# VH-VL binders against q9h9l3: the designs that were tried, part 321

Target 1, 176 residues: q9h9l3
Amino acid sequence: PRKMVAIDCEMVGTGPKGHVSSLARCSIVNYNGDVLYDEYILPPCHIVDYRTRWSGIRKQHMVNATPFKIARGQILKILTGKIVVGHAIHNDFKALQYFHPKSLTRDTSHIPPLNRKADCPENATMSLKHLTKKLLNRDIQVGKSGHSSVEDAQATMELYKLVEVEWEEHLARNPP

## First folded at step 17 (VH-VL)

Design ya69 (framework fv_fezakinumab)
Fold by ESMFold2-Fast, scan of step 17:
Order: C-alpha cells, then structure tokens, then sequence
Structure ya69 (fold): chain C 176 residues (1-176), chain A 123 residues (1-123), chain B 111 residues (1-111)
C-alpha cells in the first residue's frame, strides 16, 4: 500500500500590508502521528506581519530558520509518492508552491462522511478545531499564543483515520 | 480577453546574454504563474522554468540552473527571462505561458501562450 | 531527449479516427499527475487542446478527447479534418525532475 502522511503549515504576512501568505513553519507526521519534519522556514521576502496569534511565529524563530527554497526541497522529498492528508490543504500546497497529485490528496475539510459523523452539513467547510472537538473530544489551538502545526497535523491524521476505509473505497470507485 | 505580448527577435553572439519580456493583459497578473518554454528549430517543446509574480519565487529546470533568471515587474504586468552564457544550441523560439497556482485556480494548464520570441545565437 | 514518449508521426484520412499515445513513467503520469495536450499549427504558438486528462477548453470541438490509464495517456481525434494537420504535444509534471515535461511531439498528416 502507498504510505500516508499528514501536513500542516503556518504562514506569515509578507509583501504590501502583509497580504501575501508566506510559509514560515511546516510539520509532517506519519500514519501513527510520529513527527517526520518540523522546521521553521525563512520566507525569501521581508516579514511584515508575523500573525503570531494564529501562526505562533516570532522573530526569534526566524534567526536559524531554513531558507524557503531548501525547506521546499526537503518537504517535497517527503511528500512525493505518498498520500498527503491535510485540512484545507490547498492553502498548504499554495504556500509550498507545489502541485501534489489529486489522487494522492486527502482534505479533511472536504470529506462529506467526516462532516456526517460530526453532525454537520455534508457540504459545509468545518474548522479543524471544531471537527477535532466533536469527533475526538480534544481541544486544539487553545489560547492566543499561536497554533502548533505538529498538534494540527496529528489531529488531521486522526480525523482522517475515522473515515479512511469508507473514503478510500469511495475514491477507488469514483477516482478524482 | 487575456493576452501575452512578447518582445521582438534577438540576435546574439556566443557568450552574451539575452533578456526576453512578456507583457500580460486582460487578467490579474499576480493571480497566475508565468512559465517559459523554448523550442529549437524543428524540435519539440522544452520547459525552462516558472515564476510566481505574486511572491517573486522562481524555479528552473535543472538544465538551466545557473544560466537563467526569471523576474517580473508588477507595475507593468511584465515577466522577464534572462539567459546568460549563450551557446549556439540555445537558438530557439522562447514562449511565455500562463498557468494557475493550484487545481481549483484554473489548474496547472498552460493557457494562453505568447507568440514567441526567436533568439538566434551565432557568430 | 523528451521525457514523455510519443510516436513521431501519425496519419489518417478525412472522417477517420486517429489516436496519439503519450507514455510516461512512475515519476510522472504513473504517479497520478494529470496530462495536458497542446496543438501547434505550423508557424504558430502551441494552443491548449485538452487539460487535466479529459477536459476541453472553450472553443475546442468535442471531436478531440483525452484519456489516461496507468503510465500512459492518449489523445483521440474523431471525424478527422484537414485543419487538424499540426503537431501535438502531451505534457505532465515529473516529480524526480521537479518540473514540467513534454512529449517529443507527434506530427499529424491528413492524407
């Protein structure tokens, strides 16, 4: 079977008025939730807005951060050929400036059976925090000091496991 | 309608550099990637690299790394490709082409294409 | 050398069906990357003909269709017309090269 990983990225604001979302941290975990990658990443452009309340990124994290081009290469080597799970994962792939095959991508913000289990409308986009609380009875993204991308990636993998058998069967019958 | 207008033909000596421009109109320049593709006379298409006009991030095919530089000027919606240390086998038509940034953003298909810029490298 | 393999030429008579193959490897088409097709009329820039395996842009006749299976893709042209005489290129993404790759091109001759 093809190996599976989960990813979560944190972005900071660059460009005019900090409107550009640039990758500043990436965490990748394996099927069991073990950390395969967790690095702070230095954007190629000046950081205008750390967005610390959500990203958890502070100036000190940038001092020895891996430059974007190098980090991207490392991350893509881990993702290549694997099923990649994420929540609103298009944002992570856009921040990486990377096209992962659709057939190997799983987005927990867009899996109707997962919303059904959470007693949510099938076509709604529910937050990772909400789904994790409803289905795993766990609080993530607690407080105002920023999110942990490791915690988010682990939660995302656990959520996917709840519907994995059903969803993989659906995808085999209805390829993307 | 969306349009990509490229600079005119260039004749260069071996060892020189050439800089080709591609001016975009009819769409939001920073919402799409810009690719460069070349075609030697009578030969097939060869991808050179791409630039994200929004972030300025560029990525090049391994064959061209160290010789090609892609830049953009968002104030005039223009992308540039500069190729240095030119050799006779760099003689080709150089095309710019637009792609989406992710599958739901018009995907990674190349559309439209510029008309091409002929670069001739001869002594 | 092109990364994706296409036959160098194909021919047919008006009204016939022709098929152009595009063969990749486990690092591109076989990995699940989509295939796009481009038509290049003599002396012109390539034009998008098929995207994401089987979709047609506005203005492309439904005589053109694409499919993908395993490590290969194919472009089918039904009801062949003289105006279809052109070079056809497949394109995908290759993970080992970390870039876009094209087939060597197929010259279609309408007899």
Amino acid sequence: as target 1 above (176 residues)
Amino acid sequence: QVQLVQSGAEVKKPGASVKVSCKASGYTFTSYYMHWVRQAPGQGLEWVGWINPYTGFEFYAQKFRGRVTMTRDTSISTAYMELSRLRSDDTAVYYCARSGTYYYDSGPRFDPWGRGTLVTVSS
Amino acid sequence: QAVLTQPPSVSGAPGQRVTISCTGSSSDIGLGYDVNWYQQLPGTAPKLLIYENSNRPSGVPDRFSGSKSGTSASLAITGLQAEDEADYYCQSYDSSLEGWVFGGGTQLTVL
Scores: ipSAE 0.682, ipTM 0.876, lowest interface PAE 1.5, mean pLDDT 92

Design ya7 (framework fv_fezakinumab)
Fold by ESMFold2-Fast, scan of step 17:
Structure ya7 (fold): chain C 176 residues (1-176), chain A 123 residues (1-123), chain B 111 residues (1-111)
Amino acid sequence: as target 1 above (176 residues)
Amino acid sequence: QVQLVQSGAEVKKPGASVKVSCKASGYTFTGYYMHWVRQAPGQGLEWVGWINPYTGFEFYAQKFRGRVTMTRDTSISTAYMELSRLRSDDTAVYYCARSGTYYYDSGPRFDPWGRGTLVTVSS
Amino acid sequence: QAVLTQPPSVSGAPGQRVTISCTGSSSDIGLGYDVHWYQQLPGTAPKLLIYENSNRPSGVPDRFSGSKSGTSASLAITGLQAEDEADYYCQSYDSSLEGWVFGGGTQLTVL
């Protein structure tokens, strides 16, 4: 069987008026929720907006952060050949500037059976916070100090496990 | 109409550097990756590397690391590839080509391509 | 050295069917990365012919089709025409090289 991991990234604003989303933290957990990777990452460009309310990133986290190019190499070594689960995972892959095979990608924001279990329209894009509260009775992303990418990755894996058997069977019959 | 217009042919001596340009028009320059691919006379296609015009991040095939540098100027929607310490076996047509940044954005396929810039390295 | 393996040449008569193979490894096609195909007419830049294994860009006739299975992909050309005479290249992404890779190219001769 192919190994499975979940990923969540935090981005800060760089470039003109902080409009560019640059990777500033990445967390990866295994199937059981154990942390495989969790590092603060230093963007190659000047940080204009820490977006702290959402990212949880502050200047202090950048002091010993791993440079982007090095962190990207480490992260890709972990993801290669694995089924990668994420929520709105295209944002994480874009921040990593990386193409993961579609057949090995699972996006919990686009799994119709998961929305159905949450009493949401099957084609709607629901937030991780909403799905986690509805299906796992767990509050994540609490407060205004920013999100924990470890907490988000763990919640994402647990959400996927609720539909894993059904969705893997669907994908085997309907390859992406 | 999406177009990539490349600079003209260059003749260089061994040991020199060459800088090829690729001017984009008809689309949002920062929305796509720009790749460089070369083709020696009568030979196949060889990927050199890519640059993200939005972030400035650049990544090169291992064979070219230490000799190639990719840059861009977003104010004129132009990408550049500079190859240094030229050898005779660097003689090739150098193409720029566009790809998406993710599967939603036209994916990793190369379309369009520039018409190519012939770089001849000879004494 | 090309990373993906293609036959160096293939030939057919007008109206016939030809198939061009593209063989990769467990780090590219076998890992699930898509295959794209490019047509290069003499003296011109390559042109996208097939993308994401089997899709045709606007303007490419349905005589051209692509498929992928395991570590390999194939380009099929039916109803072969004189203007199909060109070099054909497959392309994918290789995770171990962290980059795009091409086949060595196949020269199609229309007899």
Scores: ipSAE 0.767, ipTM 0.894, lowest interface PAE 1.0, mean pLDDT 92

Design ya70 (framework fv_fezakinumab)
Fold by ESMFold2-Fast, scan of step 17:
Structure ya70 (fold): chain C 176 residues (1-176), chain A 123 residues (1-123), chain B 111 residues (1-111)
Amino acid sequence: as target 1 above (176 residues)
Amino acid sequence: QVQLVQSGAEVKKPGASVKVSCKASGYTFTSYYMHWVRQAPGQGLEWVGWINPYTGFEFYAQKFRGRVTMTRDTSISTAYMELSRLRSDDTAVYYCARSGTYYYDSGPRFDPWGRGTLVTVSS
Amino acid sequence: QAVLTQPPSVSGAPGQRVTISCTGSSSDIGLGYDVSWYQQLPGTAPKLLIYENSNRPSGVPDRFSGSKSGTSASLAITGLQAEDEADYYCQSYDSSLEGWVFGGGTQLTVL
């Protein structure tokens, strides 16, 4: 069996009008929710929009942030060969400029049994906040000062554990 | 029509540098990665590296680190590969090729390819 | 040396079936990375033939099919035609090398 980790990234706006999402923080937790990695990351491009209300990133976090190239190398060493759980995880992998094997990727925003447990339409993309409240009776992303990627990664792992047995059996029968 | 147009053939002496260009058209240049792949005469394909035209982030195969530099100019949708300290065994056709940035964005498949630029390194 | 192993040549008569193997390791195909196949006619650039193990781009006939199992992938060509005579390359991503890798290529001869 492969080890499992959960990831959540925070992005800031770069490029014209700040419309491009660039990696500015990454948190990785193990199966039990212990933090394996949590660093602020300096984008190679000028930050136009910190998106602080959602990202929690402020200019002071960039002062000693790990440069993107170095952070990417560290993160990929942790992810390689592991089952990686995330919520809308394609955004995290795109921000990392990385292709993780589909067979080792678990996206809690696209697991029909998880939506079913939450009394949500199976094909809807539900927010992490909604699923966590409905299924774990826990409030995350509270307040207006931004999200904690550690908190989000931990919640994502706990959500996956609710459907792990059922979903792994489904994937074994229906490989991605 | 999605198209990649490469610069013409080059003849170089050992120790020189060569810079090959690849001009993209028919798609959003910054939405895809640009790869470089070479092929020595009668030999197979060898991946050199890639660049993200949006961010400028570049990553090279270990064999070429220290000798290759990839750049781009977004104003003319053109990617460049410069190889320095040329040796005779760098003689090859150098191709540019496009890939997606994630599985939902056409994935890592290389499509299209440029026609190739022959670089000959001889004394 | 190529990272992925292909037979250097295969041959068949018109109308027959040929299969080209591509063998990787636990750091590439065996890790779950998908396989693409490229056809290269003499004097031309490679052309995408198969992607994500078994998908065909628009314009590629269904005579071409791909599969993947364990650390290996396979390209099958049915109803072999003279125009299929070309070099064929498999490709994947290798996590230990942190890059894209190609097979050594297979020259297909139509007899």
Scores: ipSAE 0.751, ipTM 0.897, lowest interface PAE 1.3, mean pLDDT 92

Design ya71 (framework fv_fezakinumab)
Fold by ESMFold2-Fast, scan of step 17:
Structure ya71 (fold): chain C 176 residues (1-176), chain A 123 residues (1-123), chain B 111 residues (1-111)
Amino acid sequence: as target 1 above (176 residues)
Amino acid sequence: QVQLVQSGAEVKKPGASVKVSCKASGYTFTSYYMHWVRQAPGQGLEWVGWINPYTGFEFYAQKFRGRVTMTRDTSISTAYMELSRLRSDDTAVYYCARGGTYYYDSGPRFDPWGRGTLVTVSS
Amino acid sequence: QAVLTQPPSVSGAPGQRVTISCTGSSSDIGLGYDVHWYQQLPGTAPKLLIYENSNRPSGVPDRFSGSKSGTSASLAITGLQAEDEADYYCQSYDSSLEGWVFGGGTQLTVL
């Protein structure tokens, strides 16, 4: 039960016109919200667009960033065999080029009871910012300096805790 | 109609390299990963690796690292697998297959498959 | 070596039921990764038969079914027909190898 972590990644734009999302920061927290991993990550391709307004990433963060291949290995060692919680987590897994088992994946953008508690349509995909404000009365992703992936990962874990018992029981009866 | 059309059979000498092509049609080429799988005569299926056609990122099974290179050309929706320093035990039919993405409700499965390209390595 | 273990052969008479097992480990099927099944008719490319443990693509008859429990998966074929004679492969993902893995294949003979 306690072998559960939450992840949030920040991506920068690489490739043609900066349209490819490449991993540039990853934060992982444990069940209690303690930081297990938080590193800036150097993409293997040239950064075209830092997307700083959202990512919070600037050129200075890349100077001593961990190369992608090394960071990926470290991250996967933490994730393997654990229940991994994220928000729209498929984007994080794509950036990591990693396939995590569906039975061990919890996506807070796809949990109907969570939307129900927030007075939102059960099948809608609500933003992390909206759910956190409604259910935890906390503002995240504030200002123009970009998002904190640590803050986002912590909020994601706390959101999941609100529905954990109910959702784990549902999954036990209705395996994915 | 979704199709993967592969290049024709090749006969190579040990030590040479071979480049197999796989042309996709009937879907958005850059939206699905492309996998390569081989099958030696009378043997089972062996996964070689995959490429993300959108990014060009490639990942290979450990056995083939250093000898295989996967590339793509998005202008003609074609993926390539090049295997170098060929040995007689590289003789196999090489298949391309369309894979899934990381989106978790569309878990990775290989569909469709190309018809295969026979690569024979003999002295 | 094949990472997933299948029996090398299985046989049955027309109309009978056969089951093909696929055994993995704690790093693949046991870790929760889905199992897919492919049918390979003689001289052809493999074709997706079952995906995500128990789902059938359009065009696959309900005589074919899949299941998964613990570190193993199973393909069941009921009402055997001569055209079912083929090689069957299971597939999953292995976290320690970071790649897709196949079973060694099972040759089904319809007597």
Scores: ipSAE 0.387, ipTM 0.794, lowest interface PAE 3.3, mean pLDDT 89

Design ya72 (framework fv_fezakinumab)
Fold by ESMFold2-Fast, scan of step 17:
Structure ya72 (fold): chain C 176 residues (1-176), chain A 123 residues (1-123), chain B 111 residues (1-111)
Amino acid sequence: as target 1 above (176 residues)
Amino acid sequence: QVQLVQSGAEVKKPGASVKVSCKASGYTFTSYYMHWVRQAPGQGLEWVGWINPYTGFEFYAQKFRGRVTMTRDTSISTAYMELSRLRSDDTAVYYCARAGTYYYDSGPRFDPWGRGTLVTVSS
Amino acid sequence: QAVLTQPPSVSGAPGQRVTISCTGSSSDIGLGYDVHWYQQLPGTAPKLLIYENSNRPSGVPDRFSGSKSGTSASLAITGLQAEDEADYYCQSYDSSLEGWVFGGGTQLTVL
């Protein structure tokens, strides 16, 4: 069997009016929720909007943060050959400027059985916070000081484990 | 209609540098990666590298690292590939090609391709 | 050396079927990366023929089809026509090289 990890990234706003999402933190956990990687990452462009309410990133975190190119190399070494779980994971891969194989990618924002368990419409995109509260009875992303990408990655892995057997069987019959 | 227009043929001496341009039109230049692929006469296709026109991030095949530089100018929707310290075995047609930035953006397939720029390296 | 292995040539008569193989390894096709196919007519740039293993772009006839299994992919051409004479290249991504890789190309001759 292939090893499985979960990833969550925090992005800050760069470019005109802070519209570009640039990687500023990445957390990766293993199947059991143990942290494999958690670093602040320095974007190559000027940060216009820290988006602190959501990202939890502040100017102080950029001091001694790992430069993007180095962090990307470290992260890709961890992800390569593994099943990677995330929530709206296309945003994380886009921020990493990385192509992970679709057959090894699991997006908890687009798993119909998971929405069904949460009594939500199967084709709706539900937030990580909502699914975690409904299915795991846990509150994440609490307060106004920003989100913990470690907490989010751990919650994402636990959510996937609820549907893992069913979803892996579905993917074996219906390859992406 | 999407179109990639490349600069004209070049003849260079060994040790020189060459800079090939690729002007994009008919789509949002910064929404797709630009790849460079070469083909020596009578030979197969060889990937050189890519640039993300939005971020400026570039990545090169290991064989070309230290000799190739990819840049872009978003104001004129043009990508560039510069290859230095030319050798006779760098003689090839150099193509630019558009690709998606992740699977949801048309995926990492090459479509369209420029018509190619012949670079001849001879003493 | 090309990273993906294709036969250097294949031939067929008009109206017949030909198949072109593309063999990779555990670091590319075997890892789950998709295979794309390109057709290159003499003196022209390559053109996308098949993408993501089996999908056809607009304008490509259904005579062309693709498949993938394990570490290999194949391109099938049915109802072979003289205009199909071209070089055919498979392409994927290799994780150990961190880059896109091509097959060595297959020259198709219509007899």
Scores: ipSAE 0.650, ipTM 0.872, lowest interface PAE 1.7, mean pLDDT 91

Design ya73 (framework fv_fezakinumab)
Fold by ESMFold2-Fast, scan of step 17:
Structure ya73 (fold): chain C 176 residues (1-176), chain A 123 residues (1-123), chain B 111 residues (1-111)
Amino acid sequence: as target 1 above (176 residues)
Amino acid sequence: QVQLVQSGAEVKKPGASVKVSCKASGYTFTSYYMHWVRQAPGQGLEWVGWINPYTGFEFYAQKFRGRVTMTRDTSISTAYMELSRLRSDDTAVYYCARTGTYYYDSGPRFDPWGRGTLVTVSS
Amino acid sequence: QAVLTQPPSVSGAPGQRVTISCTGSSSDIGLGYDVHWYQQLPGTAPKLLIYENSNRPSGVPDRFSGSKSGTSASLAITGLQAEDEADYYCQSYDSSLEGWVFGGGTQLTVL
């Protein structure tokens, strides 16, 4: 009944010693994995650490990046009223400085049936890379060029679809 | 242990500006958002806006955009709300209130609240 | 002007039950945003009474309970006591306003 999207964000280091995680890319895909949004985002603060090994972000990507406040507005318009799927999604929402309704949020790092299918302890927090390899037999976050937030968002949606029926029934009986 | 201590009452003339402070103690100042809410005499609560003390990002209710500015000083764990071009109907008690950054960090609920700062705008 | 609708007043005798309604729209409560309730005693700042629809902070008696259904929420107070005289406010988030919204407040009188 409600539309569903998956999100993944990339963060760079700003602030003292690059310790602050600031949004620098956001990708959103629909239920079928089609890209609805994928933009590089310019933090309002000086980038100290691009974290390129993990983020995939380089100085060149910032040249035409959308300023944070504008990108945030665009992203929130897409997320509003939809079921939003992510992996450790609290990090994405924190980077967006946004509160999405708990009842419309699905975090694939905290779904016990998903861990069970992967032969992992139900209450453990498993990485997206591990769950994707175990359950979808695909390697993501490969190489030294950093992660693709599009690839991560697509993998996250596919992981959720494996437990969607079971988990939605659970949530209907046990509302968050 | 967790406290929000606000500055004292202010009396201003129409057209002036007022700056209210809110000093936090008993917790990590940068781990929670700070909100400002006002209440006109005998009226209800009205949300003004919020600031993230960690990033400095600020967001205001549309009604106050262009007239309000929220800032913070992390060295003294203090948040500020400045309201300019004051009108008589800005007379209100102004509260600061803390909220978590996630549902699991005390969520978007307001707890605790400062005791309030009465701002009177009179000609 | 309040965004969420509450009755302006409610009254009851000691020991009775009262309920206070809070009605929103499809852009706030109806969209799935949680409802929080605050108690404001005369001359004091509001205090968190119920959070995330039905949870009580430490120190709040179980006489206070909350519920949410569709576009509305309700605060129930059982076993009314004189000390319950206060203004009660509901609060949620509205996606179209991109901000926090409050009800107009309900004044509870214990007769």
Scores: ipSAE 0.567, ipTM 0.843, lowest interface PAE 2.2, mean pLDDT 91

Design ya74 (framework fv_fezakinumab)
Fold by ESMFold2-Fast, scan of step 17:
Structure ya74 (fold): chain C 176 residues (1-176), chain A 123 residues (1-123), chain B 111 residues (1-111)
Amino acid sequence: as target 1 above (176 residues)
Amino acid sequence: QVQLVQSGAEVKKPGASVKVSCKASGYTFTSYYMHWVRQAPGQGLEWVGWINPYTGFEFYAQKFRGRVTMTRDTSISTAYMELSRLRSDDTAVYYCARVGTYYYDSGPRFDPWGRGTLVTVSS
Amino acid sequence: QAVLTQPPSVSGAPGQRVTISCTGSSSDIGLGYDVHWYQQLPGTAPKLLIYENSNRPSGVPDRFSGSKSGTSASLAITGLQAEDEADYYCQSYDSSLEGWVFGGGTQLTVL
């Protein structure tokens, strides 16, 4: 059996002018879309900008949030040795301060067959919202009160499943 | 020019602690991780751990957990590695190295390296 | 204790080709982690020679090349020069140890 998970993280702004992205929520789902992990995470640095319009995170969510060091350990135990699917996933790994092997990473923002199915240029980086609307006929990230990382992780897994057979065959013939 | 300047050689007795410094210049100190690697005389390279200078979050190789502590001072762009309960087999040159963060940005290239700090542990 | 396996020494004559192997396992190179190579001249700090399997930093001549296949990687040096006499180390990341790992080092002697 294939061991595959999808991840989506929400970041808040820390550092000067809030320009540094720090992990503040992480959601992980299994192949069938069941939630394996979903926690608010307390950054080690002062939060300057909650970026609530996109992150959905408010100061109240930080009450009893899991400290970064502990959350990171929990998350990495789930990811290690598995195929990890995400959208623009390098941002998630950067926020986690984690290095996942290229051969086990699937980035739905960089899969040419997925763009092709959506009638988009193969080498363009399309948003998760756009691909989900085109291919799954579903609206995600609706409104201005922030995104759901669970919703995004589930959509990302479903998008990958549309091209899984084709893409895994491609990777077997063209190892990264 | 990017430069990492390390503190001078140290001689310690078994059971003591040593604190090595690494002062960075020529780049934004908080934008890169700082790693520590040691090399016993005539032996190979051994990774000790890293610190993220921006967050202060640190991570150590399992062998050194409980004996090593990494810190930094952003006001003087300096990283520190402190090793406690020293044994004779801790005798080594200790290097700091600048490392890029994640895959799509710059990758984990150890470049540049400091010139090293010799720590000798003997009675 | 080195996690990645390298031959302890290799030798060649000026102008010849040598290769240095680096053997890992299913938890590091075999899992798809990149391999980097460092050159250490006597009495100096290591210097980045090859990164991400096969890329050269500026200033490294094209006679140095790297490759990766399965659980192993190789450093090839063509047109050997006396100045190449040094220790060479491979490096990767090991998921089971959750850390960076080095080979034991290979001493290159130019005869």
Scores: ipSAE 0.421, ipTM 0.830, lowest interface PAE 3.2, mean pLDDT 91

Design ya75 (framework fv_fezakinumab)
Fold by ESMFold2-Fast, scan of step 17:
Order: sequence, then C-alpha cells, then structure tokens
Structure ya75 (fold): chain C 176 residues (1-176), chain A 123 residues (1-123), chain B 111 residues (1-111)
Amino acid sequence: as target 1 above (176 residues)
Amino acid sequence: QVQLVQSGAEVKKPGASVKVSCKASGYTFTSYYMHWVRQAPGQGLEWVGWINPYTGFEFYAQKFRGRVTMTRDTSISTAYMELSRLRSDDTAVYYCARSATYYYDSGPRFDPWGRGTLVTVSS
Amino acid sequence: QAVLTQPPSVSGAPGQRVTISCTGSSSDIGLGYDVHWYQQLPGTAPKLLIYENSNRPSGVPDRFSGSKSGTSASLAITGLQAEDEADYYCQSYDSSLEGWVFGGGTQLTVL
C-alpha cells in the first residue's frame, strides 16, 4: 500500500498586475492530519500582490522564507511515490512546477461521489469551504486575515477519507 | 505562426564550451517551458533539461548536471543552452522544443521543435 | 541506454499494417503518464505524430493511431506508404528521473 498525504499551497500574485500565481506557502499533512511540512516560500519573481485576504501572506513572511528551488526539492521528496490529495490540486502542482503521476493524484474538487454526498452536481467544482461545511459541519477559511494552508490540507484529507474506499475501488476498476 | 529558430552549427575543441540559442516567435514566450534534446549521429533522442522562461527555474537530467546551464532573455524571446567541458561524445544535433506547463497533460508533449544545431567536438 | 524500449527496426510492404511497441516501467507509463510519438524523416527535426496516447495533431492522417495499456504503448500504421519511411520515437515522463524519457527509436523500412 502507498502512503497518502494531503497538500495545500498559498499563492501570491506576480507578473503584470499580479495576475500570475506564484508559490508562497506550502503545507503537507499525513493521513492522520499531522503536519509534515509547512514553510513560507520566496518566489523567484517580484511579488506585486500578496493577496493577503486569501493567502494570509504578508511582506514580513518573506524575510526568512525558503527560496523556491530549495523548498521545491524538500516538497517533492515528501510527495514522490505517495498518493497526494488536494483540492483543485492542479493549481498546487502548477505553482510547484511539478508533474505528479495521475494514478497517484486525488483531487477532491473532481470526485463525483464526494459531490453526491454534499447534494451537489457530480461534475461541478465545489469550493473546499462549501464541501467542508456540508460534509464535516466545520467552518474553515473564516475571517479576513487569510486562510491557513494547514487547516485546508487537514480538511481536504478528512473529505477524501469520507469516500476513500468507494473511490479507490472505482480507480482499481477504471485505472486513469 | 509558432516558430523556434536556432543558431548555426558550431565546431569546438575538447574542453571548450558551446552556447546554442533558440529564438521563439508567434506565441507568449513566458507561457511555455523550453526543453533541450540532443541526438548524436545515428543515435536516438536524449532529453537534456528544461527552463521555465517566466521564473528562470531550470532542471537538468542527472547526466548533464554540473556541465549544462540553461538561461533565457525575455526581452528577445530567446532561450540558451550552454554545455561546458566538451568531449567528443557531446557531438550531436541539439534541439530546442516547447511544452505546455499544465498539470493535466500528465507529462506534456513537445511541439514545436527547432530545426536543430549541429555541435561537432573534434581535434 | 534509452529508458523506454522499442524494437530497433520494423518493415512492411505498401498497403500493409505495422505496429511499433514502446515498453516502459512502473515509474513512467505504468504510473499513468501519457505517451507521445514523434516521426523523424532523414535530416529533419522530430515532428509530433501522436499525443496523449491516441490523439492526432491537425494534418496527421488517420492511418496513424496510438494506444496504451499497462506499462506499454503501441503506434499502428495502416495502409503503409513509401513516405512513411522514417524513425519513430515514443516519449513519456518518468517520476524517478523527474524528466522526459524517450524510446531508442524504431527505423521503419517500406519496400
């Protein structure tokens, strides 16, 4: 059996008018929700927009942040060979500039049984906040000071565990 | 029209360095990764590495680490590959090739390719 | 050595069918990474022929098709024509190498 982890990244805006999303924090938790990694990460490009309301990232967090190339190496050592759970995880992998195997990727924004349990259309992309409230009766991403990527990663793992048996059986019968 | 135009053939002596250029046109240079692939005479294709032109992040195949450097100049939409401490077995056609940056591609394809730059390492 | 295994050569007569295999491992094709195929005519750069296992770029005739199963992929060419003489390369991504990998290439001869 392969080990499973959940990931959530925070991005800041770089490039013209801050339209490009660059990695600025990454949190990884294990199956039980214990934190394996949680670091602020210094983008290689000038930060135009901290997106603080969403990211929780401020200029002060960049002072001692881990440079992108070093952080990427640390993160990939944790992810390689593991089943990686995330929400809209393609955004996280894009920010990491990393291609994780499709067979080992679980995206809670694209799992039809999870949407069914939440009384949502199977092929809709529902927010992590909505699914967590509906299925776990828990409020995450509360307030105006930014999100906790640790909290988001933990919620994502718990959501996946609700459908794990059913979805793993589906994937075994229908390999990606 | 999307094009990749490479610099001309080079002849180098063992121990020298060579720098090959690849000028992109017809698309947003910083929105795609640029790869380098080589092919020795009569041999197969060998991936050398890639660069993200937006971030400058570069990653190389283990065989070339310590000898290869990839850079870019966004003002002229040009990518460069420099290979140092050349050996006779570095004689090859060196291609640049473009790939998408999307996770959903599950290892994106290379399209288009430059026409190649022959690098000969001899006497 | 090449990471993906292809036969070094295949041959066929005009109008026949040939298949070219590409065998990987549990770290590349076996993990679900897509397979792409390139055609290289003598003296030219490789050209994308098949992408994401079975898709054809605009301008590639439907005589060319691709498939993938387990740790292997195949390129099929039906209605073989003289202009199909070329080297064919498969490509995938390998997680253990964290990079793109190619097959050793297959030389197709049409009599």
Scores: ipSAE 0.619, ipTM 0.859, lowest interface PAE 2.0, mean pLDDT 91

